# Designs tried in a protein design chat: VH-VL binders against Protein Skeletor, isoforms B/C (Skel). Part 17

Target 1, 133 residues: Protein Skeletor, isoforms B/C (Skel), of Drosophila melanogaster (Fruit fly) (q9vgy6r287to419)
Amino acid sequence: LAFEVRWAVAGESIVVQLVAKLEPNHYMSFGISPNKNISQMIGADAVVAWVDPQTGNGFATDYFLEGKAQCSGGRGACPDTKISEKTNSIRLLNAAMVNGYSIVTYQRSLAATDRLDLPISITGAESVVWAIG
Key: E = the ipSAE of ESMFold2; O = the ipSAE of OpenDDE; V2 = 0.75 times the mean of E and O plus 0.25 times the DockQ between their complexes.

## First folded at step 7 (VH-VL; framework fv_ifinatamab)

Design k1 (from j2 with heavy chain T102R, light chain S92Y; at its last look DockQ between E and O 0.50; V2 from the best seeds 0.00; counts 0 for: pae E 6.3 > 2)
Fold by ESMFold2, look of step 7:
Structure k1 (fold): chain C 133 residues (1-133), chain A 119 residues (1-119), chain B 106 residues (1-106)
Amino acid sequence: as target 1 above (133 residues)
Amino acid sequence: QVQLVQSGAEVKKPGSSVKVSCKASGGTFSSYAMHWVRQAPGQGLEWMGYIIPIFGTAKYNEKFKGRVTITADESTSTAYMELSSLRSEDTAVYYCARDYYREGYFDYWGQGTLVTVSS
Amino acid sequence: EIVLTQSPATLSLSPGERATLSCRASSSVSYMHWYQQKPGQAPRPLIYDASNRATGIPARFSGSGSGTDFTLTISSLEPEDFAVYYCQQYDYYPYTFGQGTKVEIK
């Protein structure tokens, strides 16, 4: 399976793009390990993201949250979906499906804003975790 | 310190296209979302969409989907907005504006580009 | 799409007076911004997240409100404050602006 992650620092934020070929009802995730090792995905400050192939709507949320997903779609957009950036530390910026590849772009702060998020370091090594499910 | 300089005013015929440029200097270009906002004469502001240059993908206001293309050239630190199938109602000043991600507002704006669509 | 309705459309006041500008959203929003625009110029940010002044904005500008009702207040108008003021929400795509309130000298 091919999974592409790109990111860049923008001031006090990081912008991240996730690209993967997903089966229906599958998701992709990306996070920073709290132990600076890639072996602790559960403790990571991970974002779970996917695109609904039937509506084209995108979703991105914190790994430890079961509820609200923020929506951004390419085709069949959901303009009435609330973006709850403060509760999730996440802004969903874009979502698309191209030739079977799901593409989700999001922003998050480099400092934790709630009790479940971990700070993202810009001056040291970071452990990176990912999954397809 | 950050400066956004846009291309000059244009006069266009209905049915044609216009491409407005926005050159950034004095700061990071590639990782910031660059938005486009227009303002018809004597009217308010209308958001058109944005691009994050390093990713090369854009998000559009659905009202303009199919007529607007937003692109970026990292090598010249320049964003572009192209509007096709021009109509008289597209006469407006077109602004580029940078997203200040932390608070989500537009912190730097270009000087604006007047596009006049006249038969 | 979230419609932002500003009132009044025009506010005619003298320097030193208090200006109160209203912005009403068609649905509840959390993140309301305010911009100032003078003729021939691009907008500039004034207030972010309803109540926080942007960098370099004088203390006479303040914002308040939540839900669907938001207010920009200029406690004592200066000559440079006569301009058009726009509210903007970013809770939902597409981002939308109010139609503006013109503050003009009486």
Scores: ipSAE 0.073, ipTM 0.681, lowest interface PAE 6.3, mean pLDDT 78
Fold by OpenDDE, look of step 7:
Structure k1 (fold): chain C 133 residues (1-133), chain A 119 residues (1-119), chain B 106 residues (1-106)
Amino acid sequence: as target 1 above (133 residues)
Amino acid sequence: QVQLVQSGAEVKKPGSSVKVSCKASGGTFSSYAMHWVRQAPGQGLEWMGYIIPIFGTAKYNEKFKGRVTITADESTSTAYMELSSLRSEDTAVYYCARDYYREGYFDYWGQGTLVTVSS
Amino acid sequence: EIVLTQSPATLSLSPGERATLSCRASSSVSYMHWYQQKPGQAPRPLIYDASNRATGIPARFSGSGSGTDFTLTISSLEPEDFAVYYCQQYDYYPYTFGQGTKVEIK
């Protein structure tokens, strides 16, 4: 299992590229921990991404991890928009399937854009969360 | 101030290829996407694709069916657009345009490169 | 792809008059931009995200709209405003432009 995360700061935004060899119907996830010192899933601001191998279409969904449970009624690990309307802050830039690897590139602001987002510090250390599933 | 300077006009035969360059100066290159947009004479604007130089990943308008290749050289802050199997319909001014991610619009444009395809 | 239809194709007005340009999307979009292009020049950004003026753009330019209907307004045309205006969506690939509205001197 290999999961690669690349990023570049562009002004007040950050561009992130996720790379993983995903099994069918699997996803890759990467996010910011609410605790700067440790990787903490609960409270994390994460992106869930995957590529449709048939169409080549990519997906990058803005998630807030209120809990570890599957999203239900806007509670648990949910897309932001299921918790609160108009809270998507993830812009999908590109998606590709190359040599069996799913590559998803997205952009977000360094600053939080809503209550479900966590800011990313450029000068300080951040703890991250990730998953393949 | 950011400036995008493109290569000079080209005259090409049908079936040949053309490669247009776009050199960026006065700002960051690698972290921003560089788009290519063309405009046939007297016509509107058509998005061709773009590249994110820092990752080397490009996205294309499927309309071109693999005829377009966009690359970037970070060391020279230059983006390239190559269009193969040229047709008369490819006659157009080709622009490079930088993507400003914060607001998502093309904030800086090259001066354009005229590519004429004729027998 | 998202088709953007601009209207009118040509708008003939005199300096000082109000110009209203329409851009209609075939499907709802969240992000719409406007560009201005003068003859022999590259397009330049005018309005971003439907209603925000780009850097250096005079206050006489304004944008509005959401969903499928967007409008660019020039409150009082200046001589330098006669040009072609394009709307552009960046919600869906491929990015698409409207066919343009030419604002010309009456």
Scores: ipSAE 0.321, ipTM 0.816, lowest interface PAE 2.0, mean pLDDT 94
ESMFold2 (binder alone), look of step 7: mean pLDDT 91; pTM 0.929

Design k2 (from j2 with heavy chain E103Y, light chain S30D D91S; at its last look DockQ between E and O 0.74; V2 from the best seeds 0.00; counts 0 for: pae E 4.5 > 2)
Fold by OpenDDE, look of step 9:
Structure k2 (fold): chain C 133 residues (1-133), chain A 119 residues (1-119), chain B 106 residues (1-106)
Amino acid sequence: as target 1 above (133 residues)
Amino acid sequence: QVQLVQSGAEVKKPGSSVKVSCKASGGTFSSYAMHWVRQAPGQGLEWMGYIIPIFGTAKYNEKFKGRVTITADESTSTAYMELSSLRSEDTAVYYCARDYYTYGYFDYWGQGTLVTVSS
Amino acid sequence: EIVLTQSPATLSLSPGERATLSCRASSSVDYMHWYQQKPGQAPRPLIYDASNRATGIPARFSGSGSGTDFTLTISSLEPEDFAVYYCQQYSSYPYTFGQGTKVEIK
């Protein structure tokens, strides 16, 4: 199992590309840890992405990981918009399925755009979180 | 200041291919999407697609049904647009345009390249 | 695709007059961009994200709107403002432009 993350800073934004060979109905997730020193899932600002192998449609959803539990009533690992309206700050740029690999490219601001986002430092070290499931 | 300089005008026959270049200078190239937009004589603007050079990831307008190929050379900060199976309706000025922070806002444009398709 | 319809097709005005250009989307868009194009030139960025002036754009240009209805306003036309104006959406692929509004001198 391989999960590849590529990124490039573009002005005040960052473009991220996630690559993984996903099983049907699986997702890949990548995000910023609230702790700069360790990978900490709780409190992380993450993107959950997947590609529909039949349609080729891609998805990249802005998540806040309040807990490890499945989202319920806006609590747990939830899409931002389930917690607070108009808090999606992820822009899907492209999605593709190539040789069984799901490739999702998205853009986000380096700065936090709402209370559910974590900023990304380009001068200091960042700890990240990731998952496939 | 960012500048986009495109290759010169082209005259092509139907069924042939054309490859237009766009060289960027004065700014970052690899991490910004480079788009191609065309404009037929006296008509509006039509988006063709874009590429993110550092990833080599391209997105196309499906209207062109695979006739368009967008590539980039990071070493020369040059983007390319190749259009195959040319037809008279492809006669247009072709523009490259840089995407501002990948928001789909074109902050810098090339001067345009006229491609004329005629028998 | 999202179809952008601009109105009017042509706007004939005199210098000093107020110009109001409309751009209507077939479905809701997050924001809209506006470009100015003069004959023989490439388009120039004018307004981005509905209401932000691009670099170097005079204060007489302003943008507003949300959802499906967007407006570009030129408070007092200058001779150099007579051109074609295009709106453009970036909410969904393919990116699309309006058909343009020509602002011409009366």
Scores: ipSAE 0.251, ipTM 0.791, lowest interface PAE 2.2, mean pLDDT 93
Fold by ESMFold2, look of step 9:
Structure k2 (fold): chain C 133 residues (1-133), chain A 119 residues (1-119), chain B 106 residues (1-106)
Amino acid sequence: as target 1 above (133 residues)
Amino acid sequence: QVQLVQSGAEVKKPGSSVKVSCKASGGTFSSYAMHWVRQAPGQGLEWMGYIIPIFGTAKYNEKFKGRVTITADESTSTAYMELSSLRSEDTAVYYCARDYYTYGYFDYWGQGTLVTVSS
Amino acid sequence: EIVLTQSPATLSLSPGERATLSCRASSSVDYMHWYQQKPGQAPRPLIYDASNRATGIPARFSGSGSGTDFTLTISSLEPEDFAVYYCQQYSSYPYTFGQGTKVEIK
């Protein structure tokens, strides 16, 4: 699985770069697990990102995931999956495709900027979740 | 106290290239986006692109059609902007500016570098 | 590309008067910022996200607006306020600036 996550703190912000080789209509995700001892997708504060292979345009949107893990959007829905789309607190900084790899770089604040975001801790360990869908 | 210090003025011929430096001090360099903005004499401000030094990738304003290259050297806390195939219209003051990230405004600016393209 | 149109191009006023500067975007903008620039100097951040004063900016400067229409107000001009003012958007690339409003002494 050729998936890379890099990040760095800049003042009151975190900048994150996601890199993966995606099949058409698939996406990358990266988030904070609500259970710091184990990683889980349900209840996670996540960013979903992709690059449109036809235009080269990038997308990054924050979600709070409820219910079971998200199913692929190009196929049948998972009936018991619930997604609450949050106020967009993500600033897309860059997007590119290089040698088949999708690269998305974004910024978000260390503190939650909408009511569904979980605050990113700067003093303790955080569990993270990741997926390709 | 963050400070951005740019290289000195340049006089160039049409068709040549110029590389302007921007050295940061008094703060974190590698995780902040460093932008380049130019201003032709008596004119407004034009965004050229940026780099986030720790990631090494840059984003460019398509207006420059691959003539601009933005790089960074983390070991010297220095960002660079190179503009090739210079034209008389490229005569301008070139600024580096740091992205605060919160809301995307530029909180610190270099003093500017005048590039004059003679003909 | 989002085009920012500032008006008026020049605003000729006396010290103590109120200045009102307009910036109109060609499409809706999430983040609008204002900068002040004096001759021979780099721009200075003034207002971020439409209405928040940058560090060290005096209370006579205020900003307002949303969507496509934004305003910078200087409630009582002081001699040091005669400068060029630029609006800047950060909603989509390329980032763009307005062409500037020059505030000059009458």
Scores: ipSAE 0.276, ipTM 0.722, lowest interface PAE 4.5, mean pLDDT 80
ESMFold2, look of step 7: ipSAE 0.273; ipTM 0.726
ESMFold2 (binder alone), look of step 7: mean pLDDT 91; pTM 0.935
OpenDDE, look of step 7: ipSAE 0.184; ipTM 0.775
ESMFold2 (binder alone), look of step 9: mean pLDDT 91; pTM 0.930

Design k3 (from j2 with heavy chain T102R E103Y, light chain S30D D91Y; at its last look DockQ between E and O 0.04; V2 from the best seeds 0.00; counts 0 for: pae E 13.1 > 2, placed apart)
Fold by OpenDDE, look of step 7:
Structure k3 (fold): chain C 133 residues (1-133), chain A 119 residues (1-119), chain B 106 residues (1-106)
Amino acid sequence: as target 1 above (133 residues)
Amino acid sequence: QVQLVQSGAEVKKPGSSVKVSCKASGGTFSSYAMHWVRQAPGQGLEWMGYIIPIFGTAKYNEKFKGRVTITADESTSTAYMELSSLRSEDTAVYYCARDYYRYGYFDYWGQGTLVTVSS
Amino acid sequence: EIVLTQSPATLSLSPGERATLSCRASSSVDYMHWYQQKPGQAPRPLIYDASNRATGIPARFSGSGSGTDFTLTISSLEPEDFAVYYCQQYYSYPYTFGQGTKVEIK
């Protein structure tokens, strides 16, 4: 199981490209840990992404991982917008299926845009979280 | 200050191909999406697609049904738009425009390249 | 695709008058951008995210709206404001523009 993360900084934004060979109905996730020193899921600001192999449509959803449980009533691992309205800060740029690999490219700000986002430091080290499921 | 300079006007026959260039200067090239937008004479603006040079990732308006190819050369900070199987309806001014990621508008534009398709 | 319909097609006004331009989307969008284009020139950003003036844009330009209805307002037209104005959405692909509103001198 391979998961590749590519990124590039552009001004106050960062462009991220996720690459993985996903099984049907699977997703890939990548995010920032609230703890700069360790990969910590709880409290992480993550993107959940996948590509529909039939349509080729891609998805990149802004998530806040309040808990490990599936989102319910805005609690748990939830899309930001289910926790609070107008808190999506992820811009889907492109999505493609190439040779069985799902490739999702999105943009976000380096700075937090709302209370559910974590900032990304350019000068300091960051700890990240990721998952495929 | 970012500047986008495009190649000169082109006159093409139907069925041929044209490749327009857009050279960026005064800023970072590789990490910013470069869009292509065309405008037929006296008409509005039509989005064609974009490329993110550093990834080589391009996205197209499906309207062009594979006739358009957008590429980039990071070493020269130049983006290219090639349109094949040209038709008279492809006669237009073609613009390159840089994406301002944070807000999603095109902040810098090339001066435009007129492509005339006529028999 | 999301179709943007601008109205009116042409707006004939005199300097000093108020200009109100409309952009209607075929479906709801989060934000809308506005561009100004003068003859022989490339478009330039005017308003972003419905209501924010781009860099260097005078205060007489303002934008408003949400959902499907957006408005660009020029409180008092200056001679240099006579141009074509386009709205643009980036909510979904393909990105689309309105057909434009020409603000011309009466």
Scores: ipSAE 0.911, ipTM 0.955, lowest interface PAE 0.5, mean pLDDT 96
Fold by ESMFold2, look of step 8:
Structure k3 (fold): chain C 133 residues (1-133), chain A 119 residues (1-119), chain B 106 residues (1-106)
Amino acid sequence: as target 1 above (133 residues)
Amino acid sequence: QVQLVQSGAEVKKPGSSVKVSCKASGGTFSSYAMHWVRQAPGQGLEWMGYIIPIFGTAKYNEKFKGRVTITADESTSTAYMELSSLRSEDTAVYYCARDYYRYGYFDYWGQGTLVTVSS
Amino acid sequence: EIVLTQSPATLSLSPGERATLSCRASSSVDYMHWYQQKPGQAPRPLIYDASNRATGIPARFSGSGSGTDFTLTISSLEPEDFAVYYCQQYYSYPYTFGQGTKVEIK
């Protein structure tokens, strides 16, 4: 699991680079966990990214995961997890595949500018989530 | 289910401050934005601001930026709104409301807290 | 700041009648929410994102619209529907509400 995240603050934006060796049709994701004490995917503000090995085109899509947080504890049916795509939430800067590693670089605002964005703090600790799938 | 329970009604003098609490139960507290909305007698709804507890950051309506402070305590699942330099125009019912994953959609509301500002 | 103007201010109708409530935004927005409020109660979510019914809201409630013009329709009024209805935008901060439309029994 060679998954690497690099980031830097650039003015009122953050530039993030994701690097992983992905199997075909897999993706990498990175986001801010809604619970600072415990990293979790549900309720996270996440970017899902990959490189198409055929074309070399990169993809980065900002998602906000919905659904199952309200079902903690107890017995019963939970709603399916839902993904809501965000408007103008990220800018793809670069994408490449080098020696089987997929590399995607993107930029996003530090402030909450979309109805589904979580603010990114530059002065405090953040809980992060990441996955390959 | 999710429930928001607010502190009781208050009578305050002009120039003082009030701090209203909103305790959440039945769901995740830290990841949902908690908003404050007030309603003066016979009037509509006025958005005051929010906090996302996990990040500790708040956003305020500029009308209130110098007088309102919104905070959260994750250990007790409680959000707070403090309004300072109270005036008679601040007499209102103050609601906390949960924003469903920052949709701007208030899916659960507290019962409201009446704050009366009078001499 | 986006101003939401609701019309009419008051709608006097009988049970069984169709209610049509309008909300106009001062500039284009992507989505609109609607809330119902009865005397002495907190607002209740009704419609989100212009046209989706909130949890537990019966099928007689529907929403439509885009851009600057949004409509809430109650196809056949029931006694429990007599209340004040508010629209709300979240396209930009500050979030704003319309001034309300009161639906009252004739």
Scores: ipSAE 0.008, ipTM 0.527, lowest interface PAE 13.1, mean pLDDT 75
ESMFold2, look of step 7: ipSAE 0.006; ipTM 0.530
ESMFold2 (binder alone), look of step 7: mean pLDDT 91; pTM 0.936
ESMFold2 (binder alone), look of step 8: mean pLDDT 91; pTM 0.939
OpenDDE, look of step 8: ipSAE 0.906; ipTM 0.954

Design k4 (from j2 with heavy chain G56D T57I, light chain S92W; at its last look DockQ between E and O 0.59; V2 from the best seeds 0.00; counts 0 for: pae E 6.9 > 2, grease 20.1 > 18.9)
Fold by ESMFold2, look of step 7:
Structure k4 (fold): chain C 133 residues (1-133), chain A 119 residues (1-119), chain B 106 residues (1-106)
Amino acid sequence: as target 1 above (133 residues)
Amino acid sequence: QVQLVQSGAEVKKPGSSVKVSCKASGGTFSSYAMHWVRQAPGQGLEWMGYIIPIFDIAKYNEKFKGRVTITADESTSTAYMELSSLRSEDTAVYYCARDYYTEGYFDYWGQGTLVTVSS
Amino acid sequence: EIVLTQSPATLSLSPGERATLSCRASSSVSYMHWYQQKPGQAPRPLIYDASNRATGIPARFSGSGSGTDFTLTISSLEPEDFAVYYCQQYDWYPYTFGQGTKVEIK
């Protein structure tokens, strides 16, 4: 019950909803794995999302993870809360905070993902990665 | 080809409610956000809110202070907008419009539904 | 809430003339779109993300701008171009439209 991911195909896009009870200044992330047999964060094309509890504004950015371990609250190789490698690849559709749960709904293109060799299958199973930090 | 067909014009008394329907055909319904936008006679466009049917999640413009409810029925590919406690200033054409996620604009619009609130 | 202010309110021109429409945002925005609306019809998407033409929109329509200052240009007006034009943003909730610029035949 700590982290819920839902998704649906919309034409050439996928709509994703992330729901989690986050501590302040923490984030949630979701991506697809190049290895369809198991999930792993290294090599995943992940979206990092959060809601600012002070403003109620939502954020969703695309983050290409390679050679780094996911962590939260740390320094060094750990990503900060505002990471952006790409522009206009993710569109935030909705953001809300309800009873302490952060809810972010976003869109991304199935074909325009930086991981073209591993597109999200419309009818098949996908290996996914996720993290809370 | 995607098509949005709205219910017919309505005449209402102040204090009553109206429920406008928007039936989608020719494409995927449930995963697209469906927005509602109104236009008072001779005036501009005003965003009211949306629903994403598959998640049953709706967002509203606070200007309407809880008078608007947006719902959807996936089995009939139909979105609904209900506006309660009607006032004469609610006289307007009400449009449904589909969110084209890839570029973030409204790509298909319904024909509009005129709601007239008699004084 | 981001307020979009369009100018001029009315632009009276003849076919073949160049139309220049302005939209100014109260805060910087990244997602600015333009719609065309003729009397008795629903709005039609025209320009998205400031400068890209929507599907089926002829080349005489162009858009430019960034930050707070955006422009729609119709290089040579055709009879079907006399309509009301709206800018629209959705960087921030609530999504808002400008009040419109009416392009009318003089």
Scores: ipSAE 0.044, ipTM 0.633, lowest interface PAE 6.9, mean pLDDT 76
Fold by OpenDDE, look of step 7:
Structure k4 (fold): chain C 133 residues (1-133), chain A 119 residues (1-119), chain B 106 residues (1-106)
Amino acid sequence: as target 1 above (133 residues)
Amino acid sequence: QVQLVQSGAEVKKPGSSVKVSCKASGGTFSSYAMHWVRQAPGQGLEWMGYIIPIFDIAKYNEKFKGRVTITADESTSTAYMELSSLRSEDTAVYYCARDYYTEGYFDYWGQGTLVTVSS
Amino acid sequence: EIVLTQSPATLSLSPGERATLSCRASSSVSYMHWYQQKPGQAPRPLIYDASNRATGIPARFSGSGSGTDFTLTISSLEPEDFAVYYCQQYDWYPYTFGQGTKVEIK
């Protein structure tokens, strides 16, 4: 499986593009590790994205990975909004299916906008997390 | 300061195509979305689509059913909007507008380009 | 698409009076902006994200609202404020504008 991440900083925001050839009902995920030195899943601020091949509609959901377990009762790997209301900080810009590849482009602030977000340093190194499933 | 300068007015026959340009200066270009919005005479604003140059991806209002093509040339900081199969109802002023991602709105607009479609 | 309905269509007022413009969305919207357009000019940003004044916008302009109901208020109209005002949502594609409210001099 190929997974490509592209990004560009725009002021105090960052635009991120995720590209992967996803199987039906699969998703791609990309996020920031809470540990700058290692890729750490627990505590990560991630985006889960996919494209509906029938409609072409894209999705980019703001996630906080409190645990590895599937989201239940707002605990585990959950959408931010299921943990706390009004904590979505991901803006979907575009989505496309091209030659079987799902392409999702979203925007977020470099700074954390709530307690479930992690800031992205422009000058320092960051560790990232990713997954396809 | 940021400025968007569009190409001049166009007069076109029905069935033909028009391509309007929008050159950006005084700011960043590639990492921002450039939108196109039109306004028929005496009417409101209609969003047509946008492009994000750095990724070379565009999003369109499906209302235009593939008649619109938005492109960008990063080397010249210029965005283009081509509208094909022109109809009389396509007569409008066409604006380019920059999307400021930090605050998420159209912060700068071109001066507009009048496109008149008449037989 | 999200339909934005502005009211009233036309608002006739005198300088110094308070103007209240409404924008109602057919569905809940998180990102609402307001633009001002004068005759022969391109629109310019006025309010972004419901309640934030764009750069250079005087304090007499204010925005409020959430969900489906948004309001633009001009506390005391100045001569230069007579124009058409548009609300715009950028939550859902296609992005849509209201039909506009014309603020004209009585």
Scores: ipSAE 0.020, ipTM 0.666, lowest interface PAE 6.5, mean pLDDT 92
ESMFold2 (binder alone), look of step 7: mean pLDDT 91; pTM 0.935

